# Designs tried in a protein design chat: VHH binders against DNA repair protein RAD51 homolog 3 (RAD51C). Part 38

Target 1, 363 residues: DNA repair protein RAD51 homolog 3 (RAD51C), of Arabidopsis thaliana (Mouse-ear cress) (q8gxf0)
Amino acid sequence: MISFGRRKSPAIEETSLATSVMEAWRLPLSPSIRGKLISAGYTCLSSIASVSSSDLARDANITEEEAFEILKLANQSCCNGSRSLINGAKNAWDMLHEEESLPRITTSCSDLDNILGGGISCRDVTEIGGVPGIGKTQIGIQLSVNVQIPRECGGLGGKAIYIDTEGSFMVERALQIAEACVEDMEEYTGYMHKHFQANQVQMKPEDILENIFYFRVCSYTEQIALVNHLEKFISENKDVKVVIVDSITFHFRQDYDDLAQRTRVLSEMALKFMKLAKKFSLAVVLLNQVTTKFSEGSFQLALALGDSWSHSCTNRVILYWNGDERYAYIDKSPSLPSASASYTVTSRGLRNSSSSSKRVKMM
Short names: E, the ipSAE of ESMFold2; O, the ipSAE of OpenDDE; V2, 0.75 times the mean of E and O plus 0.25 times the DockQ between their complexes.

## First folded at step 18 (VHH; framework vhh_enristomig)

Design v3 (from n2 with Y103R M106Y; at its last look DockQ between E and O 0.22; V2 from the best seeds 0.00; counts 0 for: pae O 5.6 > 2, placed apart)
Fold by OpenDDE, look of step 18:
Structure v3 (fold): chain B 363 residues (1-363), chain A 123 residues (1-123)
Amino acid sequence: as target 1 above (363 residues)
Amino acid sequence: EVQLLESGGGEVQPGGSLRLSCAASGFTVSSNYMSWYRQAPGKQREWVSTIYSGGDTYYAESVKGRFTISRDNAKNTLYLQMSSLRAEDTAVYYCARTIVTARELYKGKFDYWGQGTLVTVKP
């Protein structure tokens, strides 16, 4: 029974919710109907278009006729943006090659990268769930550093957005990981210079820290607002290649009385992240808490807020303890098989477990 | 449109106090990182203080213990309470909305500035 202390966050006024509802505002609806939709958690056209008229009517407390009209309007508005997608039929083989060629962010743990298909993939939303202390934040920080690895060193040369909902981000830790990353790059470039006359890439740890845009979010309202602002922010910062949310559900656990509304808001948020990932060809990493549920006579790890969230993520990774060792498990992926890998959290960041190096020699 | 308007500057004696205000429009102060900067004559602009959306406050070493950054959410206004003012505090003070990086976690980088308000500390 983890006693989450009820700190009553002060009533942030209704005005900041208005900016997040940008897409629903584009529909020619009465203010009353618009208000009902927003109250019901339907802020995006895609979220409206994905529900039945009967469900929308129920959820928004509107007539079925009104719901039908809203859906019609939403579908019409969505179709005007989708015309550009119909023009390029790709064959499945080309799609496969394209997916394989997608740039990936290394975790600095090769065993973990292997089960991830080479690392965290761009254009995808990857959920990483785990128990407290398992190293979720560490992975987030590591990815925020590693995305910056220059292309000459096999990286993306990008920048990171780190959204901190729990106050878990430690700048000193980021510095440690950055320093280690620089050392690794120096070693790599030194080797390349010696053998291939490659130019030395000079990156400083301070530069790496400068390229992590940090946002502290203290309420679900702020989180929604920030997520709605990300498209603009990223458009102005085109070098961003990863968005990390640590954690996605923290502000949604205590502050929502209506579970259905919560689910809708979170689903909509997930869709926004998916859109961002695709539009800007960036990686989205959603860190999430895992709870233990008793099912079928055993304790099982379940993601906080239930399975409804699971449909919104491309990849799901579960972090867990196996004795004193940390493991990652691919729980869900359209392209990756289920697999497990061990990882270690060191003073230098994520690394392979020492025991894994011994086991590969015996195979 | 995002706007920041500083006020409260003026002349004060050494050891005196002054309160600066920054009225914001086009965004919510409480939802953003807000900072004060200052620029003395012939010197570069320097960071003074930052308040986070969560309410955490940070100060330059030169003003720590003397200056207090705060906000009024209802008024959408940022404040800088200055006490024990010194001649070296003479500067134009600027309010800024701040984007925070890991490197500049405490200071941040500004994306919007006000016009500034002059503070003169004279005997």
Scores: ipSAE 0.022, ipTM 0.356, lowest interface PAE 5.6, mean pLDDT 83
Fold by ESMFold2, look of step 18:
Structure v3 (fold): chain B 363 residues (1-363), chain A 123 residues (1-123)
Amino acid sequence: as target 1 above (363 residues)
Amino acid sequence: EVQLLESGGGEVQPGGSLRLSCAASGFTVSSNYMSWYRQAPGKQREWVSTIYSGGDTYYAESVKGRFTISRDNAKNTLYLQMSSLRAEDTAVYYCARTIVTARELYKGKFDYWGQGTLVTVKP
């Protein structure tokens, strides 16, 4: 319901984002680091983004690792959207651009958010494919938590549906990620309360778990029945802003005899998900297994779904190993260019990789 | 605190009928999405039927036309009326809530699938 990423907001907040000094104040930094940056003369995002991490670290008396993270945050903020406002006046192009902006859900990995245009898009159906162990379920859980981040902290303040077809949802992991999210929000809101007299957010990990609706689905017929009823469920729970399906094809691999009917049923489900995403302005994320079969410079899906399936999802993201690093690749999108970003899976959830500057595209 | 107690199982001849009951405590059956599952010896659990809010019902293909799911709000009880029973219907039958919150899952409320009730259709 509420987004700060690419949002339609009051004129005061938009003018605050347009000023270079106000933009530096909005970076999600600790009070100590923010004070050091300001004291060293780094008061605008352009100034921060234009120096090396070594110069920033020396000038602000911070570690090079801290400086690198600050530069990543600053570049994410500077590169997002690019708007041309003229003294409060707007032209038709600016107004159309604002209305076309989709609310987005952060992945907690800024490099991945960047290639996604700010995060996973509402009103879209995004397929995320990958091999076991690459982090598909981790991303699904992360999004189920992150959708709940309040508007005051840059999120949507929504709820999540998690449809688990193979039993891969680990609630203890969801609690870990929720705890990390609450800690981040408490740190941020504590700073904002003390320095800007803003209200402090009091969200507990248990509240986050309460707002994840979990469906365990044990057959393809149960899956079909559930999808047919999602509209009514969401109508009764209108704060839902993400639906995760983990995984969309599991019950169609081994327990389905009629291949032509399989294709028709999956296509009909994808259409229902597309309609749900549009009707309720929510994100649908379909997790899927992909093999490690490499052919003609591209990955092959574990289950051949054909061209009609490829047309049924708005975006496709492929997760893969490059050595011992995890990468995400934008394989298909009508609005995003092909690009790659690395990520890591930590005890606190998804995060940037320490080696994030190495490979930027899947070849 | 949340409890599901299945009953009504037993032995029956092929073509016979049984009515299974699932008494619920700690929550209201009529405001929840309720399902029946079954597990035959040596097989994985299999979905049988679901009743959703608003009264919509769904059935696995193997039981469609033979089984009817229903509920009694006054007794807080879910039912499965089984007719035209076959040998392949022999299984332990379980009832469950179709959805829970992750908070409820963490507290173990979904892990209490009841002990089930055995239905044996004689060869």
Scores: ipSAE 0.513, ipTM 0.750, lowest interface PAE 1.9, mean pLDDT 76
ESMFold2 (binder alone), look of step 18: mean pLDDT 80; pTM 0.807

Design v4 (from n2 with V100I Y112S; at its last look DockQ between E and O 0.65; V2 from the best seeds 0.66)
Fold by OpenDDE, look of step 18:
Structure v4 (fold): chain B 363 residues (1-363), chain A 123 residues (1-123)
Amino acid sequence: as target 1 above (363 residues)
Amino acid sequence: EVQLLESGGGEVQPGGSLRLSCAASGFTVSSNYMSWYRQAPGKQREWVSTIYSGGDTYYAESVKGRFTISRDNAKNTLYLQMSSLRAEDTAVYYCARTIITAYELMKGKFDSWGQGTLVTVKP
């Protein structure tokens, strides 16, 4: 079952409760009415705005007239927040909601999606680093398939660009994952058809493969040229919603003698990817290798080519082994807390680890 | 079936010029992204140049200003005009489609590298 991640409404973490309580406080209401709203659980403007006047009146034990006025004020406050006098200025609250509403690409591993905030985010650059064999390429292929999941099934209905620098792309593997994805969608649509008379999505695995644009890159100069052309390519192919680079630094390890120049070129490349992600509202996933560095008396995983590259990425995920199990760790994110999740690479693609499925059943 | 056939290779003196051709069948060159690669003896295959469907061209630094990639739509042929040739340009030259779908890859269309054409720059 493709865990079509029921958007568990993020548990309003206590911090969001504090900020949400602050919003209700901003309404020009009497202390009495404010107290009633808060007591009824209406602490944020969005929660107020989404309720009918009759329901609000009932829940807060106020008159329907009062409820109507409150809704009017809430709606005005929501609308006035959007008219920033400065073209392009957004308030922090709107930014937060926008970020939460961003389309995301599922990994087909719900545990991994959870720590990613629902999946790989569009408009962001996500670096995924790991040791050889940890499954970086598998994740890249999975995302290339999953981005194509139709909107009716909770996906983006997009296409993928896959840039292969190492010759690691396995088309047979892509087919396997595509087949599994189709089966999952059929199961989902079958269920929906039975219960909701929904139309069946007719996708074939071959169709999924046709929607993956494959680039083989054989040198760092070719990589630079391709990256410079991507804006034009994507403008002509507007359905593209993810760009995968596997791997971003491979050609820069062997072919560059000047470290300063290398760093500069990589930084510029990262900026280009960030611009692309924002301009076209697509996800950029940069696969990278990690090395072990000895620091503070212990061996630590570090991304290849140093920390200078890391400042250019929005999100950083580190893949690592814990015994015989694969884990992902959020190393850096502006919006996500550090967290770890296990994942498994199966014949059907990425999935939850069997041990995690047992834990969910016990809760 | 997708086929690529390179021609025009040969021996040339340093500073000389040579024009390579790549005749394509099974697809339209003007509607595709096309590249030239080369492989010197004992070295890895390296990218030389790409022409995109819109006509934009890119070159490796080593050949920039000396090589020109072009196409003839009527002949469905890709070209590489090489000038100011150097000993370091000695290689087997290959043409290929730059961008393909995973589906086409599965069908072996990407591996349909031509046999290549040998360019030898010798005094």
Scores: ipSAE 0.752, ipTM 0.901, lowest interface PAE 0.5, mean pLDDT 85
Fold by ESMFold2, look of step 18:
Structure v4 (fold): chain B 363 residues (1-363), chain A 123 residues (1-123)
Amino acid sequence: as target 1 above (363 residues)
Amino acid sequence: EVQLLESGGGEVQPGGSLRLSCAASGFTVSSNYMSWYRQAPGKQREWVSTIYSGGDTYYAESVKGRFTISRDNAKNTLYLQMSSLRAEDTAVYYCARTIITAYELMKGKFDSWGQGTLVTVKP
């Protein structure tokens, strides 16, 4: 889902439409071409500039040369000093290739999504650390469901890989979360159908579960082998948009004697995940345990992994208790400021804390 | 009904060979990622080998060059050819599907693990 700028019906509010039509009419176009553009739904400069000359020609029933000249005019207009909807020098070819850009995956907790910049980011490796019982596996399951939200509802329409190292995946909870997700989509789609004639969502909870690829990994040798072969699997299943590892260090805590070798192997694994995230434009989420001891102003990872590990994970989120409430803290990110948000784990999945908006928080 | 049945275990002298079979029903071996695992008495179950869709094969370092995983699609059967056997290869061997969906996990009617077949390498 996009956390900002929810997609609206093709109808634009009258004041916005009037403004956009006036912007488009400032281009030196013939009345015939203006009529064709408006009839095809190109009523503002940004909509014209967002397509290729071939697509514009097809949609508006004009020649490709006419479409090319219109795009040249639109690009020149966007650079003339008005607040342009397009910054910098971009052409229609660049816009076609922007289809490779993937949005974020909602956590179903808007406060958490906000500190994450809209949700869990594709192309990134996010480490989520937490004490037992804080909701690590629940977040992993939630993301495995939410990645499947159709693009019509603002999601990615993807599939999930769930790598379970200790048997924490509880399919009954995944079903509950999937049922809640379908109910939410039916409610949203019912609203959109009544008011905007949008199509209804047809996805069922069983379909959601069928689209979660589950790997039960019983040893560190199996874990290494699986990670080394994930590229092949994802190449055959390119609609995978999230990989959850629950948890990345479980098989290395008691079954690996050489501390230096262990750290090297885990860091190599994290680098492979980083490459997968970039190559396939998918999100990787590595769940990890933190100690119950507070040290150096924060909870520490249960297994010390050194600087190579830290550089191999794009973001680190720490989940913790503050009183009887659950909180998430952005501990490390190149793009996100340090921030905290509360969340609740319910039978329907993750949700905002009911108390977070009613309290004066202490610094 | 999904079933996996391992067979072909037995006693063998060091340096000997043995072929394990895993007969599958209720699903197609060639359309699944299939693995062999083993568990020695008192030890954790460990991965031995995997055959992926399309026929790619992978092995644990301890068995590379000695073990070969294969399948016969007409018989819907997975194999593990073991050669140059050593005492440390003594274990119960299991076959399993490497990948399932959460829907299959929810149905609970398939058995991802069989009862295994014992391989004993004599001194």
Scores: ipSAE 0.586, ipTM 0.765, lowest interface PAE 1.2, mean pLDDT 76
ESMFold2 (binder alone), look of step 18: mean pLDDT 81; pTM 0.810

Design v5 (from n2 with Y33W Y112S; at its last fold request DockQ between E and O 0.47; V2 from the best seeds 0.66)
Fold by OpenDDE, fold request of step 21:
Structure v5 (fold): chain B 363 residues (1-363), chain A 123 residues (1-123)
Amino acid sequence: as target 1 above (363 residues)
Amino acid sequence: EVQLLESGGGEVQPGGSLRLSCAASGFTVSSNWMSWYRQAPGKQREWVSTIYSGGDTYYAESVKGRFTISRDNAKNTLYLQMSSLRAEDTAVYYCARTIVTAYELMKGKFDSWGQGTLVTVKP
C-alpha cells in the first residue's frame, strides 16, 4: 500500500500573489515609491484604493501628498478596468513585466510551457516547425482546446480558429483532447470547490468543439483570401484568442513557381498575423514543416521556405526527435532563452514525458 | 441534414457564359461562407471563389474578372456566373461551406463534396 504523498501544488498561491503584485506595478510611480508600496504590502490596486491617504503615507513612509496621488492613480486604474496604457515611457523593466504578464495558452505539457515562459503567448506569432509525424497537428489541436479553458481554471476562456491546409485536422482527436481537458478541469474545479468553495466549471467536450472554427484551405490563393478576411472575422468574434495555421507553407511549396513572389506573399501574410495578434491580443501559431539544410558542413533542420519570410514571427520553436522522444527547442525569441523540453503525445493530448518526471525526482 | 446540389453545368464554346447553381439545404447560405471549387481531370481540386457572410467576395486569379459569385437568400442558393470561358475552365464544379465548427465536422455537417456539375469548354 504505497502511500502516494499528495504533493501540495504550491502553484496556486504563487499565481495569486504574482497577479496581485503585478497590479501595483501598473501604477506610474517612481521605482522608489513603488518599492515602498510593495514593501508595505500594497500589491494590488484594490488594497491601495481602500486605504486612506494618511494610512498609506504612514505605512509606505511617503508624504501625504504622494499617498494622495497614489490613491488617485489607483482609483483611476480600478475604475478603468482597461489597461492604463500609461502613455509614459515604459522602462525596460516595466516592459519585461508586462510581457511576463501576458496571457498564455498552456500546452498541457509543463516542461514545454516552462521553456515557452508559461505557454504560447498572446500578441505574438509563434512559428512551430517540425518533421512529419513529430506532432505539430497535435499541438495545434491541443492549443485549440486549451485556449478555451475558463479563466477560473487559469485559462483564457477563448475560442480558436483552426486553418487546415493539409487536411490533417482530425475531429476525433480534437474530441479526445477535449474530453481529457474537461476531465482535467473537473478534477481541478472539484478540488477547488472542496477546499475553497469555488464554483464548478461545467464544460462539455461538445462545447469545446463548437468553439473551434475550422477552415479548410485547398490552395494558396484561398489561403491569402482567408487571411485577408480574417481581421473582419475576428472583429466579429472577439472571443477568439488563438489562430492556428496548419501548415503555413504547404500550398506555397506546391503551387508557387516564383520564389520572390512567394517570399513576398508569405512575408505579408506573416505581417498580417502579427498585426492581428497585437490588435486583438490573441496568439497566432503557425505550424510549418522543416527541411534539411546543409550549413557549415552539416545538415541542419531548417524551416520550410527559409527565414526570409519568417523574420516577422516573434517566436520560433523547432520540434525534433531525440531517439524515440519528442523535443521542442526555442530557436528564436526576443524574450525567451534557447532551451529544450521533451513532450509526449498521449491519448489525453500533450503531456510531459515520463523521463522528465524522473529527472524532477532526482533534483 | 446538410445538402448541397450543384447544377447548371454543360458544354459551352470558348468565350461563352454559363451560370452554375448550388442549392443548399440544412443551413442558411447567407449566414455562411460559401465557396466554389473545381476539379479538372487529373488535377487537384482548385479553389475558385468565396463569398463571405458579409457579402465580400474573393476570386482565384485565374477567374478574376470573368467569374462572379453571388447568392439568393430567398432561394438559399449560391451562384457562379462564368463568362469568357476558356478551355482551362473545363472541370467539375463543386460548392461547399468554407467554415464549420469542429462540432459540425464531428456531426457530419461538413459538406462533403457533392456530385458537382461538369463544365466543358470546347470548340
Scores: ipSAE 0.751, ipTM 0.879, lowest interface PAE 0.4, mean pLDDT 86
Fold by ESMFold2, fold request of step 21:
Structure v5 (fold): chain B 363 residues (1-363), chain A 123 residues (1-123)
Amino acid sequence: as target 1 above (363 residues)
Amino acid sequence: EVQLLESGGGEVQPGGSLRLSCAASGFTVSSNWMSWYRQAPGKQREWVSTIYSGGDTYYAESVKGRFTISRDNAKNTLYLQMSSLRAEDTAVYYCARTIVTAYELMKGKFDSWGQGTLVTVKP
């Protein structure tokens, strides 16, 4: 009798034995226990996972505690089908490689893109804070357009979700920015077609607007449920590559009676946005208002919700006025150094500051 | 051109039932994500339930098990069946599309909030 199991015919047993031995060695078992399992005829994961702990202990001459641990490992392996012992988690190597290759969305301001490492990063949650009039909504609209730039033009070819909590989205402005983007793409693709015989990209501003999905959020109760709505929509529309929330705190400003609970709810929501960004390889941008506080003997510019909230987001960018010029500052990031850049809001969208051009020459 | 008309509200005793209707024109209810909302005097407008284009449904915790969202594709109409009504359910109820595109916003194919339909649960 050549069979080492109870389930085999002779021809199937030979092939199954070779495969089963390789599968049994994948479990993190001591050599003694592995030998006992093999000697008792438990040579594949399915044969190990299909018996009770008492049967396994009896058959392999091991303790019931040992058998229970073996069954736990075998059931996890059967359920996941993974070669790795790290189930449901990523190892540090995978995370490092993903960070080095993350796709980015241009802001249309090269100086700002530079301090952002090339633009707003997919798989990240970026909080952008600023006073009214500094350009928070402008940046949100710019990213909603720029994510759609085709891969042939160096973009992501994605779509956008814009979540408007207070009615700040100005569709005429989105059209202006889309028109400027189309003009820029036509100039670039005309050059590439003429000089390199590449196909010319044809995209209309109306197509860009059709690919910005405007999501109504009218209350804090809907905002708490927001991730489920977004997750469902994105599961059906996996070409979405940016989600803009404008503004994350608006519906929570009226309920001050339980400030600790409010902060906890918003922090839990930020964690859910982080999971969404990772799951779908998209960028999440949370727009927020800044506030001032007296700290360390001086007045400081700080985002609402404080440092606890900031640790719930991957990156934190603060927009501020320096005289009549707009600046962005990288306040917190695990991968980006602290840095500042100026930007301008023009009829065509975000652009480099003319003052920045002068300072670059001087430096 | 896009319009939503809420109806079916009224006064009801505690524990009673009502069915709200939302007649839609200018778009197809079954092709869109649709939601019910409500607003009590002095309170924020709150989300009640959503039906997705694929037919899956979601409910706020405060109404789960008591309210049912549905649609009739032949009549292009959204419904909210309310049962086991309580005093805290007293509100004006509204329906709306959950998601539109920026292109639809630009063309004015986006309904504003209407007057809604009043539901009053008697003490």
Scores: ipSAE 0.690, ipTM 0.823, lowest interface PAE 0.6, mean pLDDT 76
ESMFold2, look of step 18: ipSAE 0.635; ipTM 0.793
ESMFold2 (binder alone), look of step 18: mean pLDDT 79; pTM 0.792
OpenDDE, look of step 18: ipSAE 0.716; ipTM 0.870
ESMFold2, look of step 19: ipSAE 0.669; ipTM 0.816
ESMFold2 (binder alone), look of step 19: mean pLDDT 79; pTM 0.792
OpenDDE, look of step 19: ipSAE 0.718; ipTM 0.866
ESMFold2, fold request of step 21: ipSAE 0.592, 0.652; ipTM 0.723, 0.788
ESMFold2 (binder alone), fold request of step 21: mean pLDDT 80, 80, 80; pTM 0.798, 0.804, 0.794
OpenDDE, fold request of step 21: ipSAE 0.731, 0.728; ipTM 0.870, 0.874

